# Designs tried in a protein design chat: VH-VL binders against q8zty0. Part 9

Target 1, 249 residues: q8zty0
Amino acid sequence: MAKQVLTYIDAKEFAYIIDSISVLVEEANFLIRNDGLYLRALDVSRTAMVDLAIPKESFEEFPEVEELRFGLNFKELKKLLRRVKKGDKISMEFEEGRVRIKLIGKSVRSIVVPSIEVVGEELPTPKVVYTAMVKAASDVLATAVKDADAVADEVKFEASEEALIISASSDKGEVEVKLDKNSELVYEFDVKEPASARFSLEYLVDITSKTSKISDIVTIELATAKPIYLSFDIPAGGKISYFIAPRVE

## First folded at step 4 (VH-VL; framework fv_sonavibart)

Design c6
Fold by ESMFold2-Fast, scan of step 4:
Structure c6 (fold): chain C 249 residues (1-249), chain A 131 residues (1-131), chain B 103 residues (1-103)
Amino acid sequence: as target 1 above (249 residues)
Amino acid sequence: QVQLQQSGPGLVKPSQTLSLTCAISGDSVSSNSAAWNWIRQSPSRGLEWLGRTYYRSKWYNDYAESVKSRITINPDTSKNQFSLQLNSVTPEDTAVYYCARDEGSQASMEDYFGRGAFDIWGQGTMVTVSS
Amino acid sequence: DIQMTQSPSSLSASVGDRVTITCRTSQSISSYLNWYQQKPGKAPKLLIYAASSLQSGVPSRFSGSGSGTDFTLTISSLQPEDFATYYCQQSYTFGQGTKVEIK
């Protein structure tokens, strides 16, 4: 078989992507198809899912395969990526039962890790019909969620025809952020039906803290008592997205 | 040990409202880990899910798009039952109607992957829509 | 959006036979597929959930396998009480059914 190689031009951006996945899982399966690199994984509580899709065109080198599946433990990968410098590339060479990972810069560093079979099937797309979509500055979401986390364990998202309201309340206080559809921080606003749902702040804080290093814009999709969908565009192409199940007592 | 028992009229005239009830024993209609469904079966359409009701801090409903404008599914906690109302019926609504339970937590993403298994079913009610 | 196709629509078999029924989906559903048995005049009965998990009280001759878009229900040694119609289901969509009849 020909040598199978995957090369991503911006190793620092790739490190941010791995870090953003790692908030939910310590290991995951990657899937290479003829058109791109994919990953879907559930956290241990089955509450949140990360969905990564990077098109073939985002890579300097891409394997010519019908399908290639490999699992990685992020602990070793993150040790290598912690040392990434601006201008470095990352390359992965797929061998029998192992992956050779190279960080290519002023010097070339490489590590060989076992390709593991992570317990987890290829996950389907969640069956949710969304009634509200807001595209906004990702920092506004990150700040709203961080502020809510100071006073509560959960946060409510309410979309109406005129605004998206992010709020939390407890005996410690109340936080409310209102994003009017005409706000300069709102880039798209499409609410077909009002939507309201509550989510765990621990997931939102972790996710938005990491994804703000990847994308300045977030797409938020909501439906009443359904999982929230958060999507972040990757500068080099592709998306990293999250589904978080709603809180119910 | 959980059982579902159905009741309702077998003959309904076109344009009228179909009303069926499903009585629950061995579980609570307000159980946080269950959802209560209506599913019908006809020779032309096979098995067709219509909707569900469930309690998670408050009551929620999900309805199939094909019937969403005509359907209401409501719980009755005092009688431990739930009902189906289907408005403006036509002969195409002729079917055997079943109530069914699926167990799952709405707090899990797996519920949205279509994991819901209908583990307990009512006996079925034959409904004929004709003049 | 997801279409479910069962094959065959009907089959004839004898007691003791190994029977296989296939369900194919129009897009990947991982392992989130359930199988039901329905006898004439009765409600469907859950046999298998999550593609391969046997429901409590269901005989071990029933098994499920598959993932993604291709799923199989197997009855290893058909018994007289197994003559019925079998349905696959995922989310809120059911297959059209496979009728298992006496040969």
Scores: ipSAE 0.415, ipTM 0.711, lowest interface PAE 1.2, mean pLDDT 88

Design c7
Fold by ESMFold2-Fast, scan of step 4:
Structure c7 (fold): chain C 249 residues (1-249), chain A 131 residues (1-131), chain B 103 residues (1-103)
Amino acid sequence: as target 1 above (249 residues)
Amino acid sequence: QVQLQQSGPGLVKPSQTLSLTCAISGDSVSSNSAAWNWIRQSPSRGLEWLGRTYYRSKWYNDYAESVKSRITINPDTSKNQFSLQLNSVTPEDTAVYYCARDEGSQASMEDYFDSGAFDIWGQGTMVTVSS
Amino acid sequence: DIQMTQSPSSLSASVGDRVTITCRTSQSISSYLNWYQQKPGKAPKLLIYAASSLQSGVPSRFSGSGSGTDFTLTISSLQPEDFATYYCQQSYTFGQGTKVEIK
């Protein structure tokens, strides 16, 4: 019987992916299917969802299975990954009730952790029709939400034909960041109709602080009073994405 | 505070159409973070979801398979209400009918999946189907 | 359709007791399970949403837990006003109810 093994060439990048997921959830199930590795999870308040999809082609070794599910505690996994160095590979070997994780570099470190079954059925894709899309430098978004966080607990995104405006105001002050469609920091701009929605800065600050280590580019999708969609392309292939529900009064 | 107020007949004859209305105060029937539901309760079937209407760039309706051929749920934006019409009623349709809102305390991602929690309910209307 | 089975169908308890009600689903579900309280002649009232989140205004003695197919509603110290029927719900399907009666 062949071992079920998954090997990712860049262990450091994989560690950043785990960090980016763990801002929303402390544990979750990974799903391995014939075409890739997947993860979807909601935070405890059901306000934000993370969606991970990495195609089989991004891996050096990939299991030949119809479906394999394994759950991991991210707090423990992050401790195991904290000493990853550039050039290391990460390998996971799946056994009943446990996962053997190998960090392969100048030396090989092997650790066995229990597998946890955390959630039931796969979460569905949110039913949202987006009317505005902006592809921009991810650090600009991270800076804008960090600045907004200094003055408020909520931030507004407004997309028009000419620009994306990110703003926040309170008794402490007012912040506005305008990304004109012709800005050198905007790579794609497609607004079919204006869109406006407000979101909790708590989620945006945490998400954008971690995803900046994965991708220099963010795709932002908006529709009036709908969840914001943030997508970050993974250099080795695939993407990590987030949906954040809007503030409603 | 959001409130739901129901109105409609208590007695309906077999083969006729049951018509109920739910008036909304404190929220808009076209709110894009809410869905407006009809749920009934009988001793034989317990709590049974019948359907919902909701606005997400356009109006959508979802109906339970058991009643799909007989049911219509319609919003009325001018009166800020929504209604239930159930055709060709039989004694099996005897139940207490409730309208209910499907919305989280902050717009939940679950509002964009299958179904959220029913956080606000109307007072209920007892409907008896008999001759 | 996913079947919801509550256990027990009824129970008798005294004020101050710890009450546990279980809901089991025929298929594995995520945290899409909600709990309701219904008193005679009244509409159901939401207690817990997303398996473990306490609805605003609901006393902290109510808690929800569980994942996959097994979910639990716990009342840590039963009060006189807690004698009611309790329902679990996921998607558009409700459990049959658990009646909590005075011992």
Scores: ipSAE 0.344, ipTM 0.596, lowest interface PAE 1.7, mean pLDDT 86

Design c8
Fold by ESMFold2-Fast, scan of step 4:
Structure c8 (fold): chain C 249 residues (1-249), chain A 131 residues (1-131), chain B 103 residues (1-103)
Amino acid sequence: as target 1 above (249 residues)
Amino acid sequence: QVQLQQSGPGLVKPSQTLSLTCAISGDSVSSNSAAWNWIRQSPSRGLEWLGRTYYRSKWYNDYAESVKSRITINPDTSKNQFSLQLNSVTPEDTAVYYCARDEGSQASMEDYFGTHAFDIWGQGTMVTVSS
Amino acid sequence: DIQMTQSPSSLSASVGDRVTITCRTSQSISSYLNWYQQKPGKAPKLLIYAASSLQSGVPSRFSGSGSGTDFTLTISSLQPEDFATYYCQQSYTFGQGTKVEIK
């Protein structure tokens, strides 16, 4: 059939997107539809889900397809994209059993990687009614969870009418970060009901360390004993989001 | 082998509170991998999920929007059972009431895709609301 | 609030027939749909979970298929004990049921 090519102008930003997927999943399908590029995947323990949506308008060139599902090894792809420089453009051409990746800058580097068989259909949207939403500086969240990781294996998020509190405590120490609704680091604050839940720091540290390179702002949604929702807007359009199931006893 | 046994009154007058109990054997009501549900069935409305209770460091409840203001589902760890209280009943609450288990740790994102399978059911209790 | 619609509402079949029952959802739910069998006077019994996974103890003549918005429950060779009402379920919402009757 006709060549199926997508071209993204900011190869470095695209590399960060790939990196942000790879912290959760090694293998997943890109789902290409007439309106955009999508990816939803669960980590191996099924504790966390990554959700990527990039509209076709974010691309310089986009495939004309009803639907194309393409399996990739994101950890291998991440390695190949490590040396992308600012100003480089990336093009991906989807072929039978492989994808041809071109990195276009001062030179043109062409890399061919095999497609992989990734079993699974597109996952549904999690059914969670959120009662609290905070939009804040993404690096503040990244720092808070990294500090918590130094003293504990889990972190608690508590949203009240006045503040979001991120805390962790153990025999090794105690960490607390308070984001008051009027803080210069808080851009939006909407808490309809107080919310409290605990999460594994393993997921939060890895996710926030990578996603802070894509977006300076994070949207956090919470409900008591429900998955946390973290959403990061992509500058060229679209978003990458994460759901992380709460810790149980 | 898990079993659920229901007990409670079969006839309730309008405006009163319906109370039903579901006794659990072969599993713990405070199991971190289970949630305990009430589901009713009437000829006119079919099968309707009403709500559930589950233990994750503390007790939590989820309730259907249609009954949220009238319903309470309570566990009793000493008797290994859970109950349903439905306030201000009307003839529209006439139905067969079932208790049921859905198994999911809630530590998995799959628990939130909204497809918990009800793998164990009680025998059902026919409740008639009439004067 | 996803709408669930089963088709047909009832059907008549003979022992040995291949029976198919469909469930359609108003929004895509991937594979997260369950099927139940209910015999008169009894509680529903789980047959299929996650669209295509057979519950332990359920005969292999029952199978589920589909993904997205269209789902099918198939009974490959109908047995006398299979005359019952069948329900699909997703997100605490049940379909209206399909009654499989003798004919």
Scores: ipSAE 0.441, ipTM 0.717, lowest interface PAE 1.1, mean pLDDT 88

Design c9
Fold by ESMFold2-Fast, scan of step 4:
Structure c9 (fold): chain C 249 residues (1-249), chain A 131 residues (1-131), chain B 103 residues (1-103)
Amino acid sequence: as target 1 above (249 residues)
Amino acid sequence: QVQLQQSGPGLVKPSQTLSLTCAISGDSVSSNSAAWNWIRQSPSRGLEWLGRTYYRSKWYNDYAESVKSRITINPDTSKNQFSLQLNSVTPEDTAVYYCARDEGSQASMEDYFGTGYFDYWGQGTMVTVSS
Amino acid sequence: DIQMTQSPSSLSASVGDRVTITCRTSQSISSYLNWYQQKPGKAPKLLIYAASSLQSGVPSRFSGSGSGTDFTLTISSLQPEDFATYYCQQSYTFGQGTKVEIK
């Protein structure tokens, strides 16, 4: 393998991206193409999928390759990146069987991590036609699902012409959050048909607790009894997105 | 194991409604691990998926965009069967129509990748749209 | 929508021949591809699912391979009952078919 390096100016933001991947998957492949960095992976129960796309323009330095697949343990990578400080840059140099990670700040720290064999090809795009889309403050979603998690194991999302309602109920209590289309916390609202579906709070709490550190805005797409789509724009360019399958019961 | 048996007419006039039924044995039409499909085949278009019906907590349908405005697929739990209605037929709707089962738990993201396969098929019904 | 192209559209073969049929997809689908056999006047029959998994009751001379965008169905030693049309399928889209005819 010749020298292949990517450099990201905001190492703290990159660490948040790694953390947001690691909440769902332990091992996955980075896919590096001439136009960007990609990753698509399912969690072990096959209930949720993470989809990452960062254009090469988001990087200070980017490899010149047609295609490079590089397997990493994201749980281990997350631990190594805990020590990243504000103002640090991160560089990753891909070699056969290993990656050299440099955290560049007031000092230069170098860490070498082995690559791993991750079985599988690129996953297809889920075939879902969405009927409702809401762009809102990401911390409002994170708070709503955290509140719901206090009383139930699952949460219902209902989009209507007037509002998005996030609710949960059990013997322990009832929680309802209403995001009216005219709310100052709602930036875009487009509901072609009402939509309703229920999802595991475990996935939503874990995902939104990490992704709210990357983006202040979340795009939510819904269709009745279909997976929820959550998309978070990365400030330096690109996005990280999630699909979560609905609850049967 | 599972068997699907179709019934319906061989001839339908243009502008009328095509109606076919598929009777199920060896499985329940309301099984939460199955979905029930209509697929047609013509020399000009080949094999073409039209839509499906399936049960979770309630009944749902998915339809192909090309026929969505004209198609209805309905289950009948009392007779353990499902039907196809295709409105405003034209000669282009002339085809052999098949019903088929796919396994669709809908609990995993893989169900939305198109990983499903059609494991049991009806015998087929030739439908001619002509005077 | 993912486009699927089978090659060849038809082929002529003799009993005992090794036959290979390919299916190409317009974008990567990992291993989520199935193969069917259809005889004249009959419904299609599932042969292989998830690119390489042999359906119960299907003879071992049938095998599937591939991932991403390129997939192959192989019949290792063609039998008289194998003269048929073969289709690949991904999601709710089918290939155009490959007809295996007597030489």
Scores: ipSAE 0.398, ipTM 0.694, lowest interface PAE 1.2, mean pLDDT 88

Design d1
Fold by ESMFold2-Fast, scan of step 4:
Structure d1 (fold): chain C 249 residues (1-249), chain A 131 residues (1-131), chain B 103 residues (1-103)
Amino acid sequence: as target 1 above (249 residues)
Amino acid sequence: QVQLQQSGPGLVKPSQTLSLTCAISGDSVSSNSAAWNWIRQSPSRGLEWLGRTYYRSKWYNDYAESVKSRITINPDTSKNQFSLQLNSVTPEDTAVYYCARDEGSQASLEDYFGTGAFDIWGQGTMVTVSS
Amino acid sequence: DIQMTQSPSSLSASVGDRVTITCRTSQSISSYLNWYQQKPGKAPKLLIYAASSLQSGVPSRFSGSGSGTDFTLTISSLQPEDFATYYCQQSYTFGQGTKVEIK
């Protein structure tokens, strides 16, 4: 039989993944290949990119295809996913021009949505040689970014041999968070060369507020005046990552 | 409106340093939405990108791997120009050399995809490396 | 690094003909491909950026299409001034060129 079905055991986790993508884009193309589910999308301002990769082993049921592309508008999907309870599964059945999405729990709730072909092409990876990498508690980053957002529109990340400093300043005030390399909240610290860059808080606040629900750990990669790379491991397998362009004068 | 004007010697002896200059009008060499490139063209290698310089809070350079050890590209903000120095030239460096601008958004991730289009070009300088 | 292969290396055409030139990449590049026209003794001139966006001042008879690994430049009705060599470019790599000659 040629029935094409994708089933993910943790619908609540999947809902957080969709929330994390939808902070950048209202719609996007998913790509199913023989080894997993992929999505890469650039926001309308061309400032931030989300990258999702979930291996087929993370799914209870996975389509047998060489390649299947389907686009979804997240507005209706998010309405369905807001009703998710712990223990629910999510299933997607692919038909020509439409997707049947089921939440499977004590009852089965389903919607059928059009599959759209979003004007989305395979986006390349930004060409950056990173000089600093810090793996830390994701809640610490989310809190630091939220605190910075209270006083400024941009935040500076400074990595040195001894610490990562996240800071913001304006006429409203100053905020500084220092993550020393020996901190209990820092799991890995590798700075080959000091790095400093500034980023829009608009993107970081939204991204970190959603991704902290997915992963307790964030990997931060920095290079001076280059895009920041943030990576979050998904508990069931896979990764959601972000590139955000730096602020330049 | 933007124009690039090249100058420099057309004949260079092997082992010497090739030096070319590109003068910019209608834009600033320190524009944070532009990058300034050197590209050469020869029958044997076709069009070959050599490197670029650009200003984003400070000056940066990117160089092609094939010339990285011999090349320097320098901006001059006072004269609104940028230059190419290529050390230890050999007959294989014989080519027409062009300067070119790629214009991108200063806040765009696309600036880092290496996908900029070369929208303004200099007139080209024929360089012959011969004894 | 990504290899760029243009086809054909040269072609002969008459004024009024539809001309199609292809560029194939060794790896997928989305739509990040540009097309240039070069006349003898002159610098290349940008025609199309991002696979399908026409550069300002370029005649509407030029169009680009494609994504991934296969890209096409089309001249819908060849004019005398269009006899030139055409190059595709992605990142910092150029194709080898396609020479469009008078028949």
Scores: ipSAE 0.322, ipTM 0.637, lowest interface PAE 1.7, mean pLDDT 87

Design d10
Fold by ESMFold2-Fast, scan of step 4:
Structure d10 (fold): chain C 249 residues (1-249), chain A 131 residues (1-131), chain B 103 residues (1-103)
Amino acid sequence: as target 1 above (249 residues)
Amino acid sequence: QVQLQQSGPGLVKPSQTLSLTCAISGDSVSSNSAAWNWIRQSPSRGLEWLGRTYYRSKWYNDYAESVKSRITINPDTSKNQFSLQLNSVTPEDTAVYYCARDEGSQASMLEYFGTGAFDIWGQGTMVTVSS
Amino acid sequence: DIQMTQSPSSLSASVGDRVTITCRTSQSISSYLNWYQQKPGKAPKLLIYAASSLQSGVPSRFSGSGSGTDFTLTISSLQPEDFATYYCQQSYTFGQGTKVEIK
């Protein structure tokens, strides 16, 4: 009776999590350990990393294993998840060489997919000392980045003691969003040293458009000429986070 | 192609400052795709990374916790070299000291995993700390 | 801070033998591991980076594999010039080394 089963109560939220991962990668390995579900993956350009950590307490059912690794193709999984309805649960049953995925609601819909061998490495935590941290409304970041994308292909983040400035400039125009530390849309503000770095809007637009559906709050961490760190708390527990390397020259 | 040439004293007295220099040819010390490291090797501690200096819009230094209070690694762009100063040396600092490059890119997440591959090494300098 | 343990600490092998050296890490997410060869009196030489990528100019008999906490360096057919000590490295931490004696 030792079934290796993982059940997540909110299948629609899980679908948003998968969407948020799939903006960087088409396939990746999930790791189940005794304390939770984990995923880390780099995009093909090695420019951005997604980091997912969901504690076992976030699941209705969780396998009792030391370690279980399985690879999934997100393209195929997203086809199933497009059919998800409010109140559905998602369950994954692990068998040798395959995963049985069920959407559980008024009816039970299931597919069986091969567990793929995703060639890739388990990624360590990036070694970055951050000097600025801002917690703010996630839709403000998503809007600022979308506005910047209309005029440029890169965006600058500048943190000072008083404000976070998100700006972009090109021959098409200029965009500037200022988040003053006392703004009602800023929940925490801690700048130990000013920080400035530029990032690709391609990554930020894709990431923030999906993650804003998961979390109302984003934690932004910055250091001069270092990767930006974006963290989004998952309502059912855990978080999805991103590191995006800065632009150079 | 890229070469590292070390120079410095082979004998240092306890409590003094150890000073070593690594001259770079075939690359720039201010290259934004390289970092410049000091690594030492002793029978008791094996291979031990000490720190690095690198240019990414500004100069950065990273130092190993064990030596952080005594170490300074400093670039010299005019001479295309970088140096190691280790203060208050003891006999436990006796080792072969190597300079080494890890080639990376600020624009790549691989640089931030803290495991840069050391692809070019200096010849090594045997340093004995003895009175 | 990651602890690196290599096994064995030393081995003897004949020319033509397949040699396997392992490196275990204390941290469960440690995927960017490098392997070095050091000959007596010389600086270490990079052989493998990012667990499995062969450094330019290194003979194809050297290969790396592994992920997570267990990593392996393999020499498929040992040559006389492969007498050396081999080190793994990750997060600025080196293993203690494995000495390979030929013959």
Scores: ipSAE 0.434, ipTM 0.710, lowest interface PAE 1.3, mean pLDDT 87

Design d11
Fold by ESMFold2-Fast, scan of step 4:
Structure d11 (fold): chain C 249 residues (1-249), chain A 131 residues (1-131), chain B 103 residues (1-103)
Amino acid sequence: as target 1 above (249 residues)
Amino acid sequence: QVQLQQSGPGLVKPSQTLSLTCAISGDSVSSNSAAWNWIRQSPSRGLEWLGRTYYRSKWYNDYAESVKSRITINPDTSKNQFSLQLNSVTPEDTAVYYCARDEGSQADMEDYFGTGAFDIWGQGTMVTVSS
Amino acid sequence: DIQMTQSPSSLSASVGDRVTITCRTSQSISSYLNWYQQKPGKAPKLLIYAASSLQSGVPSRFSGSGSGTDFTLTISSLQPEDFATYYCQQSYTFGQGTKVEIK
């Protein structure tokens, strides 16, 4: 049969995932394969990439297809998701040129939206050899980035053998946050070589403000003058990850 | 006009170190929008990327897994050139060696989906490894 | 690593012919594929980057198309100087080459 259904048990979590993707792009293609749901997209300036992977085991219902692509406009989708409450489920039924979205809770709300053709194929994985990795509380990163945003347009990440330093400096002031490898807020620390790179605060503020609602832990990977990699584990399974290109003069 | 000019020996004995140099004109070896590559070509392996060097606040290198333990690529900012040293050569290292530039914006994630396009090439150096 | 397969390995053509060379990748690479021309004894020359963008100074008879896993290089009207070997490339990997020979 033609009936293809995707059901995610936690509609509120799904809404946070959509919010986290939409900080970079207004629309994107989802890809359903036999093993999961995938999405990769670049922002309009090609500075940042979001990567989503959710295994089929995270879903209550999953389509049995070799491959299915569907594009959604996140502006319309977010309007629908604003009414999501704790305990709601979200279901998507795929039809020719449209998606029927159901929010299943104390009441059942059903909306049909167009499936759009978003130009582009799946993006390749960035080729970066990382020399430093830190797992830390995601709210600490969000706070450090927000503090840096108060004084500057860019932030520096410096990983050494002993600590990760997040700092920003301008005529308006200076901010420094030091995460020692033995800090209670650091869960894993592996620095093979010191690493240092600078990034736009615009991207980091937007990303970390949304992703901290999905995951309590962030994995940060760094290499000198290379894109930062931020990975957030989704409680129901899977990951949402970001690459942000470094600032160079 | 950017040009790459290669120099180095054409004959190397097994177990010795191969050393080649690529001189750059019309661009800086420390340009933050360029990477400087070594690529070789042999009948058995075709075109094979070996590694690159590039400047982004400091120098960094990337090397192909197949040669990683034997290869060093070094920039020389004073002479505006970069070199290849390949240790412990064997007859399998017989090839034409090319230096090449790939150039892209460092602000773009597309720079990290790979090497980009190799838009400028050196003339090539035929290296024969035999006793 | 991504595998690159070119077809055909060689072809024979006459001046004025339309020539099509295909490159297939083992996994999707979006549009991050480049095409090169190599004449005997010379270094490869970039023809097309990002699947469909013509390099400056390259004649308009050359064009590239495709995305994902299937890519095509087309020469709309083959000229005598176009007899060469053509390579596709993405990231650090090159295809095995397609030799275009005179009929």
Scores: ipSAE 0.303, ipTM 0.624, lowest interface PAE 1.9, mean pLDDT 87

